# Ledger of designs, part 26: VH-VL binders against q9h9l3

Target 1, 176 residues: q9h9l3
Amino acid sequence: PRKMVAIDCEMVGTGPKGHVSSLARCSIVNYNGDVLYDEYILPPCHIVDYRTRWSGIRKQHMVNATPFKIARGQILKILTGKIVVGHAIHNDFKALQYFHPKSLTRDTSHIPPLNRKADCPENATMSLKHLTKKLLNRDIQVGKSGHSSVEDAQATMELYKLVEVEWEEHLARNPP

## First folded at step 1 (VH-VL)

Design N4g (framework fv_nivolumab)
Fold by ESMFold2-Fast, scan of step 1:
Structure N4g (fold): chain C 176 residues (1-176), chain A 120 residues (1-120), chain B 107 residues (1-107)
Amino acid sequence: as target 1 above (176 residues)
Amino acid sequence: QVQLVESGGGVVQPGRSLRLDCKASGFTFSSYAMHWVRQAPGKGLEWVAVIWDDGSNQYYADSVKGRFTISRDNSKNTLFLQMNSLRAEDTAVYYCARSLDYYGSGEDYWGQGTLVTVSS
Amino acid sequence: EIVLTQSPATLSLSPGERATLSCRASQSIDSYLAWYQQKPGQAPRLLIYEASNRATGIPARFSGSGSGTDFTLTISSLEPEDFAVYYCQQYYNWPYTFGQGTKVEIK
């Protein structure tokens, strides 16, 4: 009944020496893993470092990319009022210049029961790749194209589903 | 089975150029990113450069950017490092290393290294 | 550039003891951290990649843990051949960087 989506963003380096992280791709999937949004996004500043190892983004992807202002508007219309699941999601929200309510945010990098199921320390920040391998027995972020933000968003939603009942009950008893 | 052999090291004067070669064997060279890593005498490891499996992308440490060029010839299973405008601080053993993947993750096999001495 | 700080600089232990080596990153690198062993006159050897995965042929006494900014290499029981210099390396962002190294020496 609650509307829930998962998001994964890719950032490129802009600004002096490429040290600023700017949004360059965003993927959003629904509860069942269906793609609601997946666009390459053109930063308003010159790209200094594509960070292709992580982002999977190359210069060719920027040619017909959606300008940041337009993409941001589209993305925020999808996220507003929904429970948003992500991994280290604060980085995605910073890139979007958006403050999503904490009560509607689920960060799979900070869910103690999820780490417990993976035999990891409850308060540690584990990578999406590690949790997906341990709990779903699936390798992500492996391949010739670099990281797929669609694949990462889908994996993030599936990870959250493993602890959804337990974690939603915890949040109902202990509101953020 | 995996073997990496560096060559081209030697003594050169400051401001000169030198090219290092790394010959690979025992694996499909075109499927792996390749790295150069150096180590100055008595010092730690310093990552120098990486090149993707197909040669389409390269990255460099700030200390060498603009002076060094990494390249590869997949038909010859050979990695290159062209070093221009050499400085005394470039004196080091230079290692060729195979990446864990096509993309440049970590280095799983290393050559024996070749010594480059930049001295007047 | 991402700076990796290793501690301690030198770790003096006896064979059979547990060694715990730290590597701290100046910003989050997720799990894109490798550990290497280097003996005098030799090329480095990969021990651990992706923070916790043992490389092929590496003994079970070597284990890696951590994510984000804090990483640990553990040698559960030191063998004589384990006394060496250990380096961490991040491959999260360009340029790739190594820590300054931790020397594990015989007490």
Scores: ipSAE 0.000, ipTM 0.463, lowest interface PAE 17.2, mean pLDDT 87

Design N4h (framework fv_nivolumab)
Fold by ESMFold2-Fast, scan of step 1:
Structure N4h (fold): chain C 176 residues (1-176), chain A 119 residues (1-119), chain B 107 residues (1-107)
Amino acid sequence: as target 1 above (176 residues)
Amino acid sequence: QVQLVESGGGVVQPGRSLRLDCKASGFTFSSYAMHWVRQAPGKGLEWVAVIWDDGSNQYYADSVKGRFTISRDNSKNTLFLQMNSLRAEDTAVYYCARDAYYESGFDPWGQGTLVTVSS
Amino acid sequence: EIVLTQSPATLSLSPGERATLSCRASQSIDSYLAWYQQKPGQAPRLLIYEASNRATGIPARFSGSGSGTDFTLTISSLEPEDFAVYYCQQYYNWPYTFGQGTKVEIK
């Protein structure tokens, strides 16, 4: 069996003027889009800016949120040894303070065949919203009340599945 | 051959600064997080600092936080440790080590460079 | 921080004997534990990662076991080259931490 999951994280602003991005929610789905993990996460630092328009996170979500250290351990147990799919996934790994092997990482923001199918320049960094609309005819991240990390992780997995065979063959011939 | 070579160690007086370099060869340096680990004479191993593969984030042991800065130059395959406000208790052999993404754990390690902080 | 406690501090054994080294974590670290060997004047060498997997080039006489808080490194039959200091290390959470070491010395 192909051991693959997709991840999407939401970050809030901490530190001076809220410029530091701290993990505040993480969603992980399996190959079929079933939710394996979805928790609000309490940053160790004071939240200056909830970034609610994008994160969907409000103060009430922090009341019973899982502390960062505990959440990180739970998440790493799911990711370890699996192919992990994400969009601009570097930001998610940075927020998790985690190093995932490059050979097991798939970033849908940097897959030239995916952009080609969307009629976009192959080397451009396209948003998840744009690729999902073009290739899956679905509107995600709708409105001003924030994103659903579950929805984003599900869309990311479906986008990867469109190029999976082609891209895995490419990576086998051109290891990262 | 996968290899790490350290340099920059020496004798330095308390309160002064020293910079350590670690030159990588035989692997794609920009794909791995890198660590500094130290060992005081006759003592065990103490983890010092880590830097992400792209240099975007760092984490430090409490004993060195605010005094030491880890950095890297991926174009030169070189890891750095800038050590400021040195104390006698910083006397140790300093090792650089690769975070083995595929195997987890640290492999390879550099040969070590001795830093002696003495008046 | 997660504290790793190794026991015993010193094992005095003869070549051909079995060595059993323990490492205990102050909280569960799942299987995120590595073992290293260090000889005088040398850098540490990775032996075991993820509690039980042998690193490349490590002889079959070395084996690791355990999960959660209790871990064991076993050397089934000591060779002369195996007399060294052994360290466990967790990479479950920041900061990464090492045990204080177990010295395996010739009786």
Scores: ipSAE 0.005, ipTM 0.485, lowest interface PAE 15.0, mean pLDDT 87

Design N4i (framework fv_nivolumab)
Fold by ESMFold2-Fast, scan of step 1:
Structure N4i (fold): chain C 176 residues (1-176), chain A 118 residues (1-118), chain B 107 residues (1-107)
Amino acid sequence: as target 1 above (176 residues)
Amino acid sequence: QVQLVESGGGVVQPGRSLRLDCKASGFTFSSYAMHWVRQAPGKGLEWVAVIWDDGSNQYYADSVKGRFTISRDNSKNTLFLQMNSLRAEDTAVYYCAKLYEDYGMDVWGQGTLVTVSS
Amino acid sequence: EIVLTQSPATLSLSPGERATLSCRASQSIDSYLAWYQQKPGQAPRLLIYEASNRATGIPARFSGSGSGTDFTLTISSLEPEDFAVYYCQQYYNWPYTFGQGTKVEIK
């Protein structure tokens, strides 16, 4: 039995006109929703656009933020060898510049049984906010203060737990 | 497994049109901005155009603006470059690419040769 | 547009020697500079991003430094497979631009 964690990352805009997405926060929770990691992360390049409305990141969060190289090392140490759950998780892995094994990756935006429980088309990509409201009757990502990556990681783990037994059996019969 | 494959290159006369296709596989194509980069024979790299992940925005190099159109079909994992009013100086190998902008990795196709000559 | 000037145009060295390649920008680009390697008949390969960060799978002998307008790529001890053309690229402002290239060739 492998340990399982859920991850959610926040990105800020760097590069020309803030078009480049750089990691600025990462939250990791365990199976029970307890926080294992939650740090603001300082990108190696100049932040042009904090994207605060979406990311929740403000200039003050960068003052004592962990430099990207150090944060990446800490995060990869937590993720390695574990089942990692996320929503549209490829974006998080890209922000971390990391390749996690497909066999140990669970993406709640691409689990047909989860969409089925939410009365959504099985092959549609549904937002975390929508699935959380439909299946957990909880509102996340509310207001104009930006998203909480802790809240998102916790919601993602809870969503996966709704289909865990069914989906793990499916993956055992149909390896990626 | 991650790959980009260009097609549509060939010999074409000045003033004519040509369309290049680029098929993506092994990654989530719809999540990334995609670029065209060209290289004239024996010369250096020249950035040509970019299209945003959802197709909603595009930018072009001045040398091709008004003549080339970049587009994509995310349902088919395919990137396009429509080249109109071709000139001899457009002769180059055209690369489809996801350039490094934020992830410490890039993806390049093998390139397709476009020769504009009479 | 931002012009990137690479020097020297060609660098003739033997295996085991150190290669030092320069890239100068016409205006400050902070650290928004990448280095690419290209071998004949192949697509470019990313070596360094954000001036000094080594891309995944790139050997430790490759290092980048600099900020603002002056950038350097160093290969501490040339291996046979390192003889290639090297390009710098800025992604600070549109349009993105490449340097003209430095060819590292066997003496």
Scores: ipSAE 0.000, ipTM 0.442, lowest interface PAE 16.6, mean pLDDT 87

Design N4j (framework fv_nivolumab)
Fold by ESMFold2-Fast, scan of step 1:
Structure N4j (fold): chain C 176 residues (1-176), chain A 118 residues (1-118), chain B 107 residues (1-107)
Amino acid sequence: as target 1 above (176 residues)
Amino acid sequence: QVQLVESGGGVVQPGRSLRLDCKASGFTFSSYAMHWVRQAPGKGLEWVAVIWDDGSNQYYADSVKGRFTISRDNSKNTLFLQMNSLRAEDTAVYYCARENLNYPFDYWGQGTLVTVSS
Amino acid sequence: EIVLTQSPATLSLSPGERATLSCRASQSIDSYLAWYQQKPGQAPRLLIYEASNRATGIPARFSGSGSGTDFTLTISSLEPEDFAVYYCQQYYNWPYTFGQGTKVEIK
């Protein structure tokens, strides 16, 4: 079987008025939740808005951060040929400027059985924090000092495991 | 066959503007970051600017920041460098070059000469 | 910015001799160093990337080594077509920077 990893990225604001989301941290964990990659990443454009409350990124994290081009190469080597799990993962792929095959992509914000288990409408896009609390009885993204992308990636993998058998069977019958 | 062809170079007076084009062929242009690198006559190579594969991010050398703008049109396989407020120090052969995930500048264009003189 | 210093500025050798070119970085760049060859009137040609990997089509006589701050390009036995200017380039951090070049010329 293909190996599976979970990814979570943190973005900072670049460009006019900080409207562009640029990659500033990426965490990747394996099926068991072990960290395969966790680096602060230096965007190629200057940072206008660190978005610290959500990203957890501060100026000090950028001092020895891995430049975007190098980090992207490292990350894509890990993702290539694997099933990649994420939450609202299109944002992570956009920040990476990368196109992962849809057949190998699993987005926990768009898995109807997962919402059903959480007593949420199947067509709703529920937050990672809400699903994790409902289904795993765990609080993540606590406080106002920003999120831990490692914690988020681990939670995302654990959420996917709850519906993995059912969802993989669904995808085999209904290819994306 | 990968090809990069620059055009738009010429003689221009200080303070004026010039636009360089780089036409790409033989590869999926939208999958590569693109760069401009220049070389003053008889001198070494100087990196000028980069634009990411989808055009979403750009970065510039301090010497050109605020004066030069890099852009691309993926539907036309063309890279651009808009050069404003040109100075004598901008006189150089300008090369476009592509960058892969692991390969810095594996292919270069032939270069186009920009001469800024009074 | 990261400054790359190449030495020697000029290396005068005969065909068949070994050329050893140095490139030093002002701070660690791990292995993110490339080498280019440039002949008069031509665009540069990629020789080595990631310090030691030969680019496609580059003859085996070219080899790269080093990591951190000290890097070397070696041409084991110079051919007539190898007399050119060689540049190192770091792609570890922005802005990307080049060394000033080493000219390998016929003695």
Scores: ipSAE 0.006, ipTM 0.506, lowest interface PAE 13.1, mean pLDDT 88

Design N4k (framework fv_nivolumab)
Fold by ESMFold2-Fast, scan of step 1:
Structure N4k (fold): chain C 176 residues (1-176), chain A 120 residues (1-120), chain B 107 residues (1-107)
Amino acid sequence: as target 1 above (176 residues)
Amino acid sequence: QVQLVESGGGVVQPGRSLRLDCKASGFTFSSYAMHWVRQAPGKGLEWVAVIWDDGSNQYYADSVKGRFTISRDNSKNTLFLQMNSLRAEDTAVYYCARGGIVGATEFDYWGQGTLVTVSS
Amino acid sequence: EIVLTQSPATLSLSPGERATLSCRASQSIDSYLAWYQQKPGQAPRLLIYEASNRATGIPARFSGSGSGTDFTLTISSLEPEDFAVYYCQQYYNWPYTFGQGTKVEIK
């Protein structure tokens, strides 16, 4: 059995017109929801759009933020060889410029049994906020000051734990 | 019309210091990240340093880290590069460049450059 | 650091011919690549940004393409003023890096 962690990243807009999503914060929690990593990360490109309403990132957070190259190394040491849980996790891996093995990846936005428990269509991509409210009776991403990546990572782990046994059995019989 | 004009270049001995200025006009200077890029005689382009629009953050190429300091004065529309402990390898034309249309990292406008020669 | 390799080092062509210049990155840079033109004694001039967008005032004969690791600058029909050195530059990750340049010279 491999160790399991959950990750959530916040991105800011860089490049022309702020259309590029660049990593600006990463939070990683263990199986029990304890924080293993939570750092603001300085993109290598100039930030055009902080996307503060969603990211929670402001200029003040970037002043002493960890440069992307260093943060990436730290994060990858935590993720390597572990089962990594996330919500729409391909966006996080893309921002990290990292490929994690599909056999060790769990995406709570693409787990049909989880949607079923929430009375949602099995093949729909439901938001983390919606699934957390329906299945855990908890409100996350409240207000307009941006999301907490720690809160999101913790919720993501708790959601996965609801279907862990049945989904791991499914994956053993139907490898990705 | 956007203009960037470098000044301060010249011939200096190894180990000495030199400061380059870049005067900007024709745009809202405080809204753009600014860069220094250099080119050794007969060689290609090398990025040197960047400073954010408000001066709150800076990055440097490893070749100049600890020796060069980029700074800006938005009230004077001026970008600076303080070069300490100069080496023969620092001999180059130094260009200031604007960081794109609004915070983009491609260089949409360049100054004409100022030559720095480090020679004994 | 991300290394950009340009090829060929020199391209010898006549006016009216098509020029095709290559830039390859040591890792994926999505579309965060710009192309510059430099003439002797002059500062570089931005031609293309975000791999394929022409900068303001740049003639339509210049076009860029590619994504990931393989990028191309095309000049559809060379004019006399197009004989110059061309550089690619990535702005996907720090430090920002340039290719070594391709010289387009008259045959």
Scores: ipSAE 0.005, ipTM 0.472, lowest interface PAE 15.2, mean pLDDT 87

Design N4l (framework fv_nivolumab)
Fold by ESMFold2-Fast, scan of step 1:
Structure N4l (fold): chain C 176 residues (1-176), chain A 119 residues (1-119), chain B 107 residues (1-107)
Amino acid sequence: as target 1 above (176 residues)
Amino acid sequence: QVQLVESGGGVVQPGRSLRLDCKASGFTFSSYAMHWVRQAPGKGLEWVAVIWDDGSNQYYADSVKGRFTISRDNSKNTLFLQMNSLRAEDTAVYYCARYSDYGYYFDYWGQGTLVTVSS
Amino acid sequence: EIVLTQSPATLSLSPGERATLSCRASQSIDSYLAWYQQKPGQAPRLLIYEASNRATGIPARFSGSGSGTDFTLTISSLEPEDFAVYYCQQYYNWPYTFGQGTKVEIK
């Protein structure tokens, strides 16, 4: 009966030519989809590329954003000891500079039963947008103004719920 | 105990190539981004390159871009630096260094390996 | 790039004396500064991270302070093994940069 949360992060480009992904927003929702955390985060490095089309981050969001060090502490307090659900979640953990236990991590981009339900090859990496449309009949990440990390975290939790019983049984039999 | 051991340094003529290896032990290598940092004789420290924990992304200092390639083999706990088109100004001790768990500072360093580029 | 300027370049002191080393950044870096110690023929060793936090195994005589642009490393009473070169490093902005070093030598 361990608590479960879903996370989605937005990253901006820092480093050479903006190729490094740095945390600029994080949203965390509980099992029912209620928002536990949603903050804009100021990267410790100069932002070269806001990637606004995808991230939804603009310079204005950085003015009063929570500094990375502080935001990271807040986020880790929420994640510690919980089952954390995400989509391609290793990118979120990289941006957080955080290593969550594999036994408590659920990545909806790597759950074979979920792909099977979507009529996709079991070992393919499918986008969150595709799985959400196929399985929940809902369009997310619509338009050109960037993604909502809240919307993405909520969709990720709902997707996981579709296979939760089956996948938790699989993990109990095959511990990571 | 965390340990990083560099090898592959030596004396080489300008324009030639060398590969440096860094063998890691005492931690889950596949969970850490790894760096190369160099130090020219009698000079300070200069960051050279970084590679992400899964090998998916690599970044380089402008001074080595296009000539050096950083790579890793997580199954062998080994970090590599392929150095091509070596110049006299690449002469330095090369250190393998680990990103800390919770920050962008270097918490562990290898002992270094000397690369001398001379004619 | 952010330039880190360390002063003095050389600090000549006797064992038992207090050493105060400065690192100044060309722009604010908040607390994203680390200090390293390097002895001849050895790799750098992490002393202080995030301006004021001592790394594991580092003696209490080492302390760091400062924020923004001005940072200080203090060694309250020099031991023989403390005569070394000290480097500051910022990880606030890319590329990550080091100061030029301060050499602490025996008078």
Scores: ipSAE 0.006, ipTM 0.484, lowest interface PAE 13.2, mean pLDDT 87

Design R1 (framework fv_reozalimab_arm2)
Fold by ESMFold2-Fast, scan of step 1:
Structure R1 (fold): chain C 176 residues (1-176), chain A 123 residues (1-123), chain B 110 residues (1-110)
Amino acid sequence: as target 1 above (176 residues)
Amino acid sequence: QVQLVQSGAEVKKPGSSVKVSCKASGGTFSSYAISWVRQAPGQGLEWMGGIIPIFGTANYAQKFQGRVTITADKSTSTAYMELSSLRSEDTAVYYCARDLGYYDSSGYYFDYWGQGTTVTVSS
Amino acid sequence: QSVLTQPPSASGTPGQRVTISCSGSSSNIGSNTVNWYQQLPGTAPKLLIYSNNQRPSGVPDRFSGSKSGTSASLAISGLQSEDEADYYCAAWDDSLSGYVFGGGIKLTVL
């Protein structure tokens, strides 16, 4: 089987009125939840809105942050050729300016069996916080100081593991 | 002004491959993604995939996975779409389009389109 | 079959307001912005609306877009003969990791 990792990224607002979402932190964990990568990332553009309530990013985190070009190279080396698990993962790939093969991508926000286990409509897009509480009895994204991308990546991997066998079988019969 | 100019019409045999080019002018080629969209005669629009030239990274629609390859040459500001194992059902006009979605928070959309390249697959 | 659903045809008379519908799911319209493209006969598509309701430079304000839940609508006020065209809705689909189009609607101005 291919190696599997889970990813979660935090974005800040750059560009006019802070409307552009730029990568400012990335966490990657392996199948067991061990951290493979966790760095604050300095966008190439001026940060207009730290979006701290959501991102957990503050100005002090940018002081020794890894420049985007270098961080992107490091991250892509980890992701390439692996099954990558994420929640609403297209946002992470967009922030990385990266297309990962659909056949190697697993999005926990769009796995019908996972929603079924959580007693949610199969085609609904449920938040990571909701699924984690329902299925793992764990509270994540707690408080007002922003999200932990490590915590989110770990939760995402654990959620996928709940449906891994049945979902991989489904994908084998219905290739992306 | 930004302009996308595509290569000329192609006539191909079933089982062969075709490679269509899309040359960008005006603006920075590497600043945007290029997507490919096709339209069979009398049919609707169908997204095939796209490429981010800065990184050489391509993404393909499920239907075309394994048959389509999208590449870019930054030195000539040209994107390419190659479709293999051609069938008569691949007869269509193929468009390239500039994709702003990967660069900003506005989401995916195509603001400039090439003129289209007609590909006819005959048996 | 297209991923987003549009009626195949619609018609109106000059000066009328016409609304074009587009239905999707939580993985596309429900979680992403909707775009609209106009295709005049024999031409490449043209961007008409992006990010649900924004107009590119050069698009008249009689064209407007809206989105509610998993559905989107394009409204054309003061319909003109030049509006006779095919109209496509489109959105990113998270579950497919790809951009999807509606089947298109042929608008006839009577």
Scores: ipSAE 0.006, ipTM 0.486, lowest interface PAE 13.0, mean pLDDT 85

Design R1a (framework fv_reozalimab_arm2)
Fold by ESMFold2-Fast, scan of step 1:
Order: structure tokens, then C-alpha cells, then sequence
Structure R1a (fold): chain C 176 residues (1-176), chain A 122 residues (1-122), chain B 110 residues (1-110)
């Protein structure tokens, strides 16, 4: 069987007025929710905006952070050849400057059966927080100190498991 | 609606360079990649390369062996393709196309420019 | 140079069902999705099918795509005169790190 992992990345603002999103943390968990990777990552550009209320990243996290080029290599070795689950995962892949095969990508923000189970419009993009509360009765991203990318990756994997059989059958009949 | 508008026809001498532009009108330029595809008279389609404007990264087909350069100017929503050391075999229609390039294994060209005819003759 | 193989020509009559083949290898069609483009004479190519079997808005239901192993097919049901065009298959190639096209097929109606 092809192995499956879930990923969640945190980005900080770099470039003019902090409008560019640069990778600053990445968490990867396996099918059971065990952590395979969780590192703070130092962007190659000057950080203008830590976006701390969302990212949870602070200046102290950058002191011993893994440089982007090294972290990217480590992350890609974990992702290559695996089914990768994420929420709005295109943002994570953009931050990694990486193309993952779409046939091996599962985006929980674009799975119609998942929205249907949550009593949401099938074509709407629902937040990870909303889907997790509605379907798993669990509160994530609580408070104002920033989000836990480990918690988000774990929630994303659990959400996917709710529709895995149905969605894998759909993809086998309708390859992306 | 998304529209890609290319610069006009060019006639060039062998050994010179040509630079074709592709302006994305009304669309979300930075959210997509732009690829360049050429077609020689009576021949098929050939991918030359592409760029993801938000990353500033370009990828090129090996066949063009350092002769092609693709750039983008986000402020004007314009992509450029420059081909150097022109030969008569480079006579073709050059197309730009919007590319769902973030997932290359599933990428496709959903909107195409009208094409730019480049004629190389001595 | 075409990496994917298509027949150079095909013909049919109005109302007929026509199937256009596209053959590749494990590094392209075998590992990645296939897209189809229609090119009417004197015009730019247009997206006809993406991701093996999906239709963009404006493409009639009579066009459908399929993929099996290292091969793909485009089916046109209820053939019409306006379907006379060149058809190209395309896919990403892992070994070349680039998009590859079929040589194109000229479909003649009538």
C-alpha cells in the first residue's frame, strides 16, 4: 500500500510590507497521528511580520531554526512517493516551492463528501477549525498565541480518515 | 474574465534574439504559472518552459539548451519569453498559456494567448 | 519531436463515435494525468479535457476522456462537422521534468 502522511506549515511575512509568505515551521504526522517531522525553519529573507497570532512564530524560534534549503530537503524526502493530506495544501506546497503529484495529494478543503457530512455546501471552502469542530467535536486553534501546526496536521489526518474509503474509490474511478 | 494578450509578429535574422510578451488581463496573475508552447508550420505543439510569478522560478525544456529565458513582471501582469541564437528551425507560432503549475503532475493549460508568429529568415 | 504517440489522422461521418488514442510510458501517462487540447484551423489550442476525464465549462458532454496504464483515449460521440480539428494529448514527464505532447491527430469529418 502507498503510505500516507499529513502536513501543516506555518508561514511568516517577508518581502515588501511582509506580503510574501515564507515557510517558518512544518509539521508532518503519519496515519496514526505520530509526529514524523516538526521543525522551525529559517527563511532565506528578512522576516518583516511574524504573523504570531496565526503562525505562533516568535523571534526566539528563529535562533536555532533549520535553514530553509536544508529543511526543504528533509521535508521532501518524507513526502516523496507518499499520499500527502493537508488543508488548503496548495499554500504549503507554495511555501515549500514544491510540486507534489496530484494523484497523491488529498486536500481536505476540497473534498465534497467531507463538506456534505458537515452540513456545509459541497463546493464551499470551509476552515479546518470549522470542520474539526463539526465532525470531530474538537476545538483547535484556541486562543491568541498562534496555532499548533502539529495539532492542525493531526486534525487534518483525522478528518481525511472520515471519508478515506469513499474518496479513494472516487479517485480510482475519476483520477485527478 | 481571464485573457492573455501577446505581442505582435516578428521577423528576425539568424543569430539574433526575440522577446515575446504575454499580458494577463483581468485575471489573478500571481496565483498561476505561465507556460510557453511553440508550433512550427504544419507541426505539433512543443513545450518550452514556464514560470511561477509568485516564486520567481522558471523551468525550461532541455531541448532549448540555455537558449530560452522566461521572466515575469508582477507589476504589469506580463510574462516574457526570450529565445536567443535564432535558427530558421525556430520559425513558429509562440503561445503563452496559463498553467495550473503548483501540481505539475496534474498541470494543464486552461487559457491560451492568441499566438505570436516569429519568422527567422536570411 | 513528440514524446507521446498519436495516429496522424482519423476520419468519421456525422453522428458516428470516434476514439482517438494516445500512447506514452511509465514516466508520463503512467504516472501523471492526461489532458486534451483541440485546435481549429488558424486558432490557438483550447482545453478540451483535463485530469484524464474532466470537462471545462463550455465543452459538450459528447467529449470524454479515459486513461488506462500508459495509454489514454479521447472519445467523441455524435460527431459533428465543427469537430474537424487537430487534437493533442499532453502530460507531465517525470524523467524530462517537463510537459510533453502527442504529435497531434487531424480529424476529418465527412
Amino acid sequence: as target 1 above (176 residues)
Amino acid sequence: QVQLVQSGAEVKKPGSSVKVSCKASGGTFSSYAISWVRQAPGQGLEWMGGIIPIFGTANYAQKFQGRVTITADKSTSTAYMELSSLRSEDTAVYYCARDEGYYRSSGYFDYWGQGTTVTVSS
Amino acid sequence: QSVLTQPPSASGTPGQRVTISCSGSSSNIGSNTVNWYQQLPGTAPKLLIYSNNQRPSGVPDRFSGSKSGTSASLAISGLQSEDEADYYCAAWDDSLSGYVFGGGIKLTVL
Scores: ipSAE 0.000, ipTM 0.479, lowest interface PAE 14.6, mean pLDDT 86

